# Ledger of designs, part 9: VH-VL binders against Large ribosomal subunit protein bL9 (rplI)

Target 1, 148 residues: Large ribosomal subunit protein bL9 (rplI), of Lachnospira eligens (c4z4q1)
Amino acid sequence: MDVILLEDVKTLGKKGQIVKINDGYARNYVLPKKLGIEATAKNLNDLKLARKREEKEAAEELAAAKELAAKIKECTVTVSMKTGEGGRTFGTVSTKEVAEEAKKQLGLDIDKKKMKLDVPIKALGNYIIQIKLHKDVTAELTVKVVEK

## First folded at step 24 (VH-VL)

Design d4 (from d2 with heavy chain A55E)
Fold by OpenDDE, fold request of step 25:
Structure d4 (fold): chain C 148 residues (1-148), chain A 123 residues (1-123), chain B 107 residues (1-107)
Amino acid sequence: as target 1 above (148 residues)
Amino acid sequence: EVQLVESGGGLVQPGRSLRLSCTASGFTFSDHYMDWVRQAPGKGLEWVAEIRDKEKWYTTYYAESVKGRFTISRDDSKSIVYLQMNSLRTEDTALYYCARGSSTSKYRYFDYWGKGTTVTVSS
Amino acid sequence: DIQMTQSPSSVSASVGDRVTITCRASQSISWYLNWYQQKPGKAPKLLIYYASELQSGVPSRFSGSGSGTDFTLTISSLQPEDFASYFCQQDYEKPWTFGGGTKVEME
């Protein structure tokens, strides 16, 4: 019997591989345990459709990430920093602070762990923080650091 | 035990607004998609809206019949999902169920449902 | 939209009977079909997902089969608590759609 594997099976092969196995082994072990399905035209088509569904979901996720990235790019988060004489700044603006302000000011709930700063924010001015929204999508959020 | 409790239903006139709430308990709310499904009197079930989890950036989806009028949202800190219904129509009359969806897009079943809250739109 | 057609709309059966409910999709949906049970005045309960996967806590007398366009829910031996309405739902493509339901009644 020709069986297409639904998962990696050490003794048989890799997921997606069509293997020829004994009918008894197929019916008594592989098929009942759903390690594979018979490689019929119907089953192959169903698998194809399943893949298509997954691809569509992935595409929608990507699209959503891109859309969000576009929105974020147009946004600016303002963060206040203490300054001393001569414009001396105290401390560093953290990703946590940026995330908190993003939530407050923009209603964006962003995980700080997904944020990356190329340069530490230690002075007043405009900065760009990168936010990983998707494996293939990184947003750029403008952070405006102002004096308290 | 997983529990979903809907509230906010009532009798309203066409064109009015209503906000439904669903309070979840007994599970990690933030890990699941949440959906609203409604059932008109004597009719079948109709999916209304979906909101995905934070990892999916709270993406939302709507049935065509409610697009532009209904808004699904969630507050993970309170374990609540909302359905803001604007510009209500008579055809929106139904029992509205809150349903827990999967934690992933792999499956889009609803493994737990509330008892529902009744929305009646009548002039 | 994908239309789901259930048959029959109602069925009379006795305790111990084998009951079969069918759901047909207007297009192929692979294995993306779920089954629910609903008792009067109660919330729906998930029975089967992905055509044949038994939901945790659901008795083994319930089984699902099929793929593509034709699906079947089977109750091998009907129990008193099984008299209820049953619905299929496709999760292949949005909008998610449901069948019209099947009421299992006592004979």
Scores: ipSAE 0.859, ipTM 0.946, lowest interface PAE 0.4, mean pLDDT 96
Fold by ESMFold2, look of step 24:
Structure d4 (fold): chain C 148 residues (1-148), chain A 123 residues (1-123), chain B 107 residues (1-107)
Amino acid sequence: as target 1 above (148 residues)
Amino acid sequence: EVQLVESGGGLVQPGRSLRLSCTASGFTFSDHYMDWVRQAPGKGLEWVAEIRDKEKWYTTYYAESVKGRFTISRDDSKSIVYLQMNSLRTEDTALYYCARGSSTSKYRYFDYWGKGTTVTVSS
Amino acid sequence: DIQMTQSPSSVSASVGDRVTITCRASQSISWYLNWYQQKPGKAPKLLIYYASELQSGVPSRFSGSGSGTDFTLTISSLQPEDFASYFCQQDYEKPWTFGGGTKVEME
């Protein structure tokens, strides 16, 4: 029986490969366990359509991430920092603080684990924080640090 | 126990607005996509809108018949899904169901539904 | 939009009968088809997803088959609680669309 694999099977091959296997092995193990399906023209066409659907969903997800990145690029979140003698700042502004203020000020609900600072925020001024929206999309949020 | 409770339906004139709410309990709300599906009197079911989870950045999708007029949103801290319905038309008259979707785009079935809330748009 | 056409629109049957309901898609949709049961005055209940996967808690007398454009829901031995309307829904491509339904009623 010719079977197209639905996942990697160590003894048989990689996902998507068509392999020839013993009919008994196919009927008693591979097909019932959904490790593969018979490589008929109909089944191959249905798998092609399933791949097209997956690709369309991935493309929509990427486009949505790019659209969100464009919106975030136009945003600024304001965070306060204590100053002391001669305007010297103490401590640092954390990604947690930025995420909390982004939610309050912009309605952006960002997991701080998706955030990365370009440089440590230890002084007043403007900073860029990177936000990973998608494996292929990183947004930039402007953080304005002002005196408390 | 998964439970979805819709509210906010009523009788309104064309051109007016309503906001529907759906309160969810008995599952991790933030992990699920949520949808609105409606059923007009004597008609079949029609998908209306979908909002994805936080991992998908709350991306929204709409049926063409409601694009630009309806807005789906969610508040994960309260486990509530909203449907803001603006510029209502008589053809929007239906029983509106809140439905729980799967947690992935691989499947877009609706495994739990509320009892629905009735919206009647009539002059 | 993908149109879903169900047949028959209704069927009269007795307890113990084997009942089959078909659903045809206006284009090929692979295995992306779901089946629901809806009783009067109640919300729909998911029975089958991905053409043939039985939802948790659904009796094994329900089964789904097919792919591409033609799909079948089978009730192997009709029970009194199975008198209801049944409808399909495709989830291949937005907008997700539903069939018009099939009413299964007592002879």
Scores: ipSAE 0.776, ipTM 0.898, lowest interface PAE 0.6, mean pLDDT 91
Fold by OpenDDE, last read:
Structure d4 (fold): chain C 148 residues (1-148), chain A 123 residues (1-123), chain B 107 residues (1-107)
Amino acid sequence: as target 1 above (148 residues)
Amino acid sequence: EVQLVESGGGLVQPGRSLRLSCTASGFTFSDHYMDWVRQAPGKGLEWVAEIRDKEKWYTTYYAESVKGRFTISRDDSKSIVYLQMNSLRTEDTALYYCARGSSTSKYRYFDYWGKGTTVTVSS
Amino acid sequence: DIQMTQSPSSVSASVGDRVTITCRASQSISWYLNWYQQKPGKAPKLLIYYASELQSGVPSRFSGSGSGTDFTLTISSLQPEDFASYFCQQDYEKPWTFGGGTKVEME
C-alpha cells in the first residue's frame, strides 16, 4: 500500500513523503494512528486543498498587515519632552512612551517589542518609528516630538 | 472552567441599534479568536462575525448579511467581546451566541459557546 | 458560500443503538468539518474537529469520518444523555457555514 505520511515517522520517512508499506502494517499501525493516509487520488486531492486553504489564510494575513501599515503611515503621534535653558532636551523618548501615546491618540495598541528606532530620540523634531506587523510587513509611524 | 456569558439582547424596532456583550472567563481570553453565531427561530446556525487576537491586530471578518452594519470588537483587559449592531432588520432576529474560536487559523472550530442572548427586531 | 446538508433531519433511536448522521458539503472541503452537540436550552458543545479528531472530554462512542464532500458522525452505542441535536460546520473557507441539524430522539 502506498501511504502518504502526515508526520515524521522515524522508521518510514518525513511528513509529506509517499512510502510503500505492507498492507498489514498500514492497516494495523500507520492508518489507525493517523501517522499516514492511503495515497489515493482522493486523499492527495484533500491534502492539496488543505494546502490551498493555508495559503489563502496566509495571503489574507499579509493583506491585512499591509492595509494596517498603510493606515499607520498616514498617522502621527505627538510626544512631549522637557526642555531646559537654551532648548536643551532632557532624557530620551522611549518606545514605551510612543506606544502609550499611540494608544491614547490613535487608539492603536502596539507592543513596544514590535517597535524599532533607528536613531535614539533625544531632541525635538520628527522621527520615524518602525513597527513590525508581519514577517514581511513593517509600518512606519511618524513621531513628532514637541516641547512640553 | 471556561464560561461565556452573553448580554444586551432585547426587543428593538427596525433601524435601531443594539450592542451585545460577551464576558469570558476561565481561560486566557487574549489568546483566542472570538466569534458571534446566531440562530433564527426554527432556522439553522449562521456565522456572523469573527475577531482575531492581538497578534493578528484584531483583524475582523463578517458575514455578507451584516457587513457594514455590525461591528465586532474586543477588550482583552476586561475579557469581553462586543457586537455593535446598527441598522437592525427583522431578519436579524435570532438567538446570538458568543463562541470561543481556536487560538490559530489552522482550525476554525468553536470549542465553547455561551447560552446566547435573544435579539428580536420587530415593528 | 459552501452549503452544508445534513441527513436525516431527525432520527428515532433507543439506548444502545448505533446512530449515524451524515453531512454533505456543496464542494470539497478536505477534512475541515466539525461536529457539535446541542441540548435544549444549553450551549452547543464541540464533539469532533477536523473530520475525525475527538475533542477532549468527549466519550469515545462518538466518532467522525469522511473527507471531501461526505462526512459522518457515528454514535456507536447511544446513551440516555446523547438524545440531543447535532450539527456540522465547515471551516474550510469563510463564511463558516453550518448544517441544518439532526435531532436524535427517543424511540
Scores: ipSAE 0.859, ipTM 0.946, lowest interface PAE 0.4, mean pLDDT 96
Fold by OpenDDE, last read:
Structure d4 (fold): chain C 148 residues (1-148), chain A 123 residues (1-123), chain B 107 residues (1-107)
Amino acid sequence: as target 1 above (148 residues)
Amino acid sequence: EVQLVESGGGLVQPGRSLRLSCTASGFTFSDHYMDWVRQAPGKGLEWVAEIRDKEKWYTTYYAESVKGRFTISRDDSKSIVYLQMNSLRTEDTALYYCARGSSTSKYRYFDYWGKGTTVTVSS
Amino acid sequence: DIQMTQSPSSVSASVGDRVTITCRASQSISWYLNWYQQKPGKAPKLLIYYASELQSGVPSRFSGSGSGTDFTLTISSLQPEDFASYFCQQDYEKPWTFGGGTKVEME
């Protein structure tokens, strides 16, 4: 029997592969456990449609991420830093702090875990923080560090 | 026990606004997509709006019939999903259900529903 | 939009009967079909998802089958608590759409 695998099966192959297996093994193990389905025209078509659905969902997700990234790019978050005599700055602006201010100032609830700083923020000035919105989309948020 | 409780329904005139709320309990609200589904008197079920979770950046989707007029939102801290309904029309008259969606886009079933809140739009 | 045609609109049955409800999609939706039960004045309850997956807590007498355009909900042996309305819903493509429903009533 020709069976298309619905998941990776160590002894049979990878998801999406069509494998030829004994009818007994197929009917007694593979099919009942939904590890695969018979590779009929109907089943193959259904799988094709399922993939199409997933692709559409993925595309929508990507589009949403891109849209959000575009919005974020236009935004600036201001963070205050303590300064001492001579303009010496104290401490480091953390992603947590940026996230908190983003929420307060922009109404953006961003997980700090999604944020990445290429360099530590230890001085006044403008910085760009990267926000991972999607595997293929990273937003750039401007962080303006000012004197407290 | 999963529970969804809708509120905010009532009688309003066309063109007016109404805000529905759905309070969720018994599960991790923030992990699930939330949807509104309505049923007009003597009619079938109609999906209205969807809002996804924070991981999906609270992306929203709407039925064509309500686009531009309705806004779905959520407050995860309060476990509430909202439906702001503006420019209401007589055809918006229905029982509005809050429904819990899947935690992923893999499936878009609604595994829990509230009892609904009635919205009547009449002149 | 994908139209879901459900049949019959109503069915009279007795306890112990095998009941079959059908949904037809206007286009192929693969396995993306869900079944719900709704009793009067109660919230809908998910029975089956992805055409044949039994929702947790749902009795095994409920089963779903089909793919593509034709789907079936089967109650192998109708119980007193099963008298209710049933409806299908496709989750293949937005907008999500529902069938018109089937009322299972006592004969």
Scores: ipSAE 0.860, ipTM 0.946, lowest interface PAE 0.4, mean pLDDT 96
Fold by OpenDDE, fold request of step 25:
Structure d4 (fold): chain C 148 residues (1-148), chain A 123 residues (1-123), chain B 107 residues (1-107)
Amino acid sequence: as target 1 above (148 residues)
Amino acid sequence: EVQLVESGGGLVQPGRSLRLSCTASGFTFSDHYMDWVRQAPGKGLEWVAEIRDKEKWYTTYYAESVKGRFTISRDDSKSIVYLQMNSLRTEDTALYYCARGSSTSKYRYFDYWGKGTTVTVSS
Amino acid sequence: DIQMTQSPSSVSASVGDRVTITCRASQSISWYLNWYQQKPGKAPKLLIYYASELQSGVPSRFSGSGSGTDFTLTISSLQPEDFASYFCQQDYEKPWTFGGGTKVEME
C-alpha cells in the first residue's frame, strides 16, 4: 500500500514522503507505530488541514510578537547610575539591571539572555537595547540612564 | 499530584465585577498554558479564556462573548491564574473551571481541571 | 465557530457492554478532537487527545477513532467506574468548542 510518512524512517524515507510498502509491513509495523498513515485522499486532506492549523498558530504567535515589539518600542526604562565629580560615571549598566527595572516600571518580565546591547552602557544618556521576542521579531527598548 | 483549586465565585449584580483565582500545584506551572472554561446551569461547556506561558509572552485569547470584559492573567511565582470579570451579565452565570492546557500549541486539550467555582449574576 | 454535535445524549448500559459515543464537527477538523470523562461533582478527566491518543493512566478499554468530521469514543467493556458523562472538544481552531455530552448510566 501507499503510505505517507509522519516522521523520518531510515529504511523508508523522509517525513511527508509517500512510499509504497508491502501490506504486511504496513499493517504490522508502520501503521501501528504511527510512523506513517495510509495515503488515502482523506488522510492527505487531514494532513493538509493539520498543516494549515499549525501555520495559523505560527502566524498568530508572530503577530503577537510584533504587537509586543511595537508596544515595547514606545516604552522607556529608566536606570540610575552613580556619578562623581565632573559627571564621571561609575560602573556599567547590565542587562540584568535593565531587566529588573523593566519588570518594575513596565511590568515586563524579560529574560536577560534575550537582551542584546551593541555597546556597553557606561555613561548617562539614552540607549537602545534589543530584545529577541521571536525568531523573526526583535524589539527595541529605550533605556534612559540617569544620575542616581 | 496535579491540583487546581478555584476560588472567588459568588453572587453579584449585573454590571459588577468579580475576580476568580486558581491555585495550581503538583507540576511546573510556568510551563503550561492555562485556561478558564465555564458551564452554565443545564448548558454545555464553553471555553472562556486562555493565557500562554512566558515563552509566548503570556499571550491571551478570549471567547467573543467575554472580550473587552474579562481579563486572564497569571503569576508564575505563585502558581496562580486569575480571571478578572468586569461588567458582568446574567448570561455569565456559570460554574467556572480552571484547566491546565498543553505546554505547546501543538495540542489544545485540557488534561487537568479543578472542581470549579460558581458565579451567579442576578438582579 | 465550529459546532460539535454529540450523540446520543444518554445511553443505558450494563457492565461488560460495548459502548460507542459519536461526535460530529460542523467542518473538518482533521485529528484535533479530544474526549473527556466527568463524574458528578468531580473535575473532568482527559481520556483521548488528537482523536486516538490515549492519555497516560487511562485504561486501554477506552479508544478513540475518526478524523475530519466524524469521531467515535469506544468503551470496549464497560466497568462500574465508567458510568459518567463524556464529552468531546475540538482544538482545531479558536474558539475551542465542546460537544453537548453523553451520559452513560446503568441499565
Scores: ipSAE 0.860, ipTM 0.946, lowest interface PAE 0.4, mean pLDDT 96

Design d4 (from d2 with heavy chain A55E)
Fold by ESMFold2, fold request of step 25:
Structure d4 (fold): chain C 148 residues (1-148), chain A 123 residues (1-123), chain B 107 residues (1-107)
Amino acid sequence: as target 1 above (148 residues)
Amino acid sequence: EVQLVESGGGLVQPGRSLRLSCTASGFTFSDHYMDWVRQAPGKGLEWVAEIRDKEKWYTTYYAESVKGRFTISRDDSKSIVYLQMNSLRTEDTALYYCARGSSTSKYRYFDYWGKGTTVTVSS
Amino acid sequence: DIQMTQSPSSVSASVGDRVTITCRASQSISWYLNWYQQKPGKAPKLLIYYASELQSGVPSRFSGSGSGTDFTLTISSLQPEDFASYFCQQDYEKPWTFGGGTKVEME
């Protein structure tokens, strides 16, 4: 029997390979254990459709992430720092603080673990915080740091 | 014990708005996609809207019949899903179910449903 | 949109009977079909997903089969609690669509 594997099976092959195996082994072990299915034209087409569905969902996820990235690129969140003598700032602006202000000012619920800074925010000015939206998409949020 | 409780249904004139709420308990709400499914009197079930989880950045999807008029949203801190229904039409009259989806896009079954809340749109 | 056509619209049956319900998709949807049970005044309950996978807590007398365009829900020995309506739903592509339902009632 020709069987297409649904997962890696050490003695048989890798997921997606069509392997020829003994009919008894297929019917009594491989098929009941859902390690593979008979490589009929119908089953191969159903697997092809399953793969295409997965690809379509992945493409939609990527597109949604890109759309969100474009919206975030147009956003600016304002945060404040205290200044002392000579305009010197103390401490840093954390990603937690930026996430809190983004939620208050923009309604954006950003996981601070997805936020990355290229440079520490230790002074007034404009900064870019990178936000990982998708394994292939990173958004850029402008952070404007002003004096309290 | 998983529970989904819809509220906010009622009688409303065409062109008006309603906001449905679905309060969830008994599971980690933030890990699940959430959907609204409706059933008009004497009719079958019709999927309305879906909101994904935080990991998917709360992306939303809509049936064509409601796109532009309905907005699905969620508040993970309160474990609530909302359906804002604007510009209501008589054909929106239905029992509206809140449904729990899986935590992945691989399966889009609905494994827990509420009892629904009734929306009647009549002049 | 993928149209789901259920047959029959109703079934009269007795406790112990084997009941089969069919669902046909307007295009091939692989194994992406789910089955639900709904009793009057109650929320729908998931029985089967991915054509044949039994949901946790669902009795083994329920089984699903099929792929592509033709799917079957089977109740091997009808129990008193199984008198209800049954719906299929495809999750191959949005919009997710449902069959028109099959009412299983006591003869």
Scores: ipSAE 0.773, ipTM 0.899, lowest interface PAE 0.6, mean pLDDT 92
Fold by ESMFold2, last read:
Structure d4 (fold): chain C 148 residues (1-148), chain A 123 residues (1-123), chain B 107 residues (1-107)
Amino acid sequence: as target 1 above (148 residues)
Amino acid sequence: EVQLVESGGGLVQPGRSLRLSCTASGFTFSDHYMDWVRQAPGKGLEWVAEIRDKEKWYTTYYAESVKGRFTISRDDSKSIVYLQMNSLRTEDTALYYCARGSSTSKYRYFDYWGKGTTVTVSS
Amino acid sequence: DIQMTQSPSSVSASVGDRVTITCRASQSISWYLNWYQQKPGKAPKLLIYYASELQSGVPSRFSGSGSGTDFTLTISSLQPEDFASYFCQQDYEKPWTFGGGTKVEME
């Protein structure tokens, strides 16, 4: 029997491969355990459609991430720091603080683990924080650090 | 244990707006996609809108019949999903169900449903 | 949009009967079909997903089969609590669409 593997099976092959196996082994083990399905013309077409659906979902996720990145690029989050004479600041602005202010000011619920802070924010001014929205999409959020 | 309670239905005139709410409990709300599904009197079920979870950045999808008029949103801190319905039409008259989806785009079944809230759009 | 056609629209059956309900999609949808049970005045209940996967807590007398365009829900031995309406729903492609339903009623 020709079987399409639904997952990696070390004795048989990798997910997606068509392998020829003994009929008894297929019917009593591989198929009941859902490790594979018979490689009939019908099942091959159904698997092709399942892959097409997965591709469509992936494309929609990428497009949504790009749209969100464009929206975030136009946003600015304002964060305040305490200062001394000459604008000297105490401490740093953390990704946690930026995420908190982004939710308060913009309604953006950002996982701080997705935020990348290239340089510590220790002074007043404008900074850009990168936000990984998707493996192929990174957004840029402007952070304006002001006094008080 | 899982509960979905819809509210906000009522009788409204065509062209008006209405906001539905669905309060969720008994599960980790933020991990689930949420959908609205409606059933017009004497008719079958019709999917209306879907909002995905935080990991998918709350991406939304709409049936063509409501696109541009309805907005789905959620507040994960309160475990509430909303449906803002603008420019209502008589064809929007239905029982509106809140439905819990899976946590993945691979499966779009609805494993828990509320009892629904009735929206009637009539002169 | 993918249209789902259920048959029959109703079936009259007795406790203990084997009941078969079919659902046909207007295009091939692979295994992306779900089945629901709905009693009057109640919310739908998921029975089967991905054509044949039994939802947790659903009795084993319910089973699903098929792929592509033709799908079947089978109740192997009808119980008194199984008199209800049954709906299929495809989740291959948005918009997610439902069949018109099949009412299983006492003869």
Scores: ipSAE 0.772, ipTM 0.900, lowest interface PAE 0.6, mean pLDDT 92

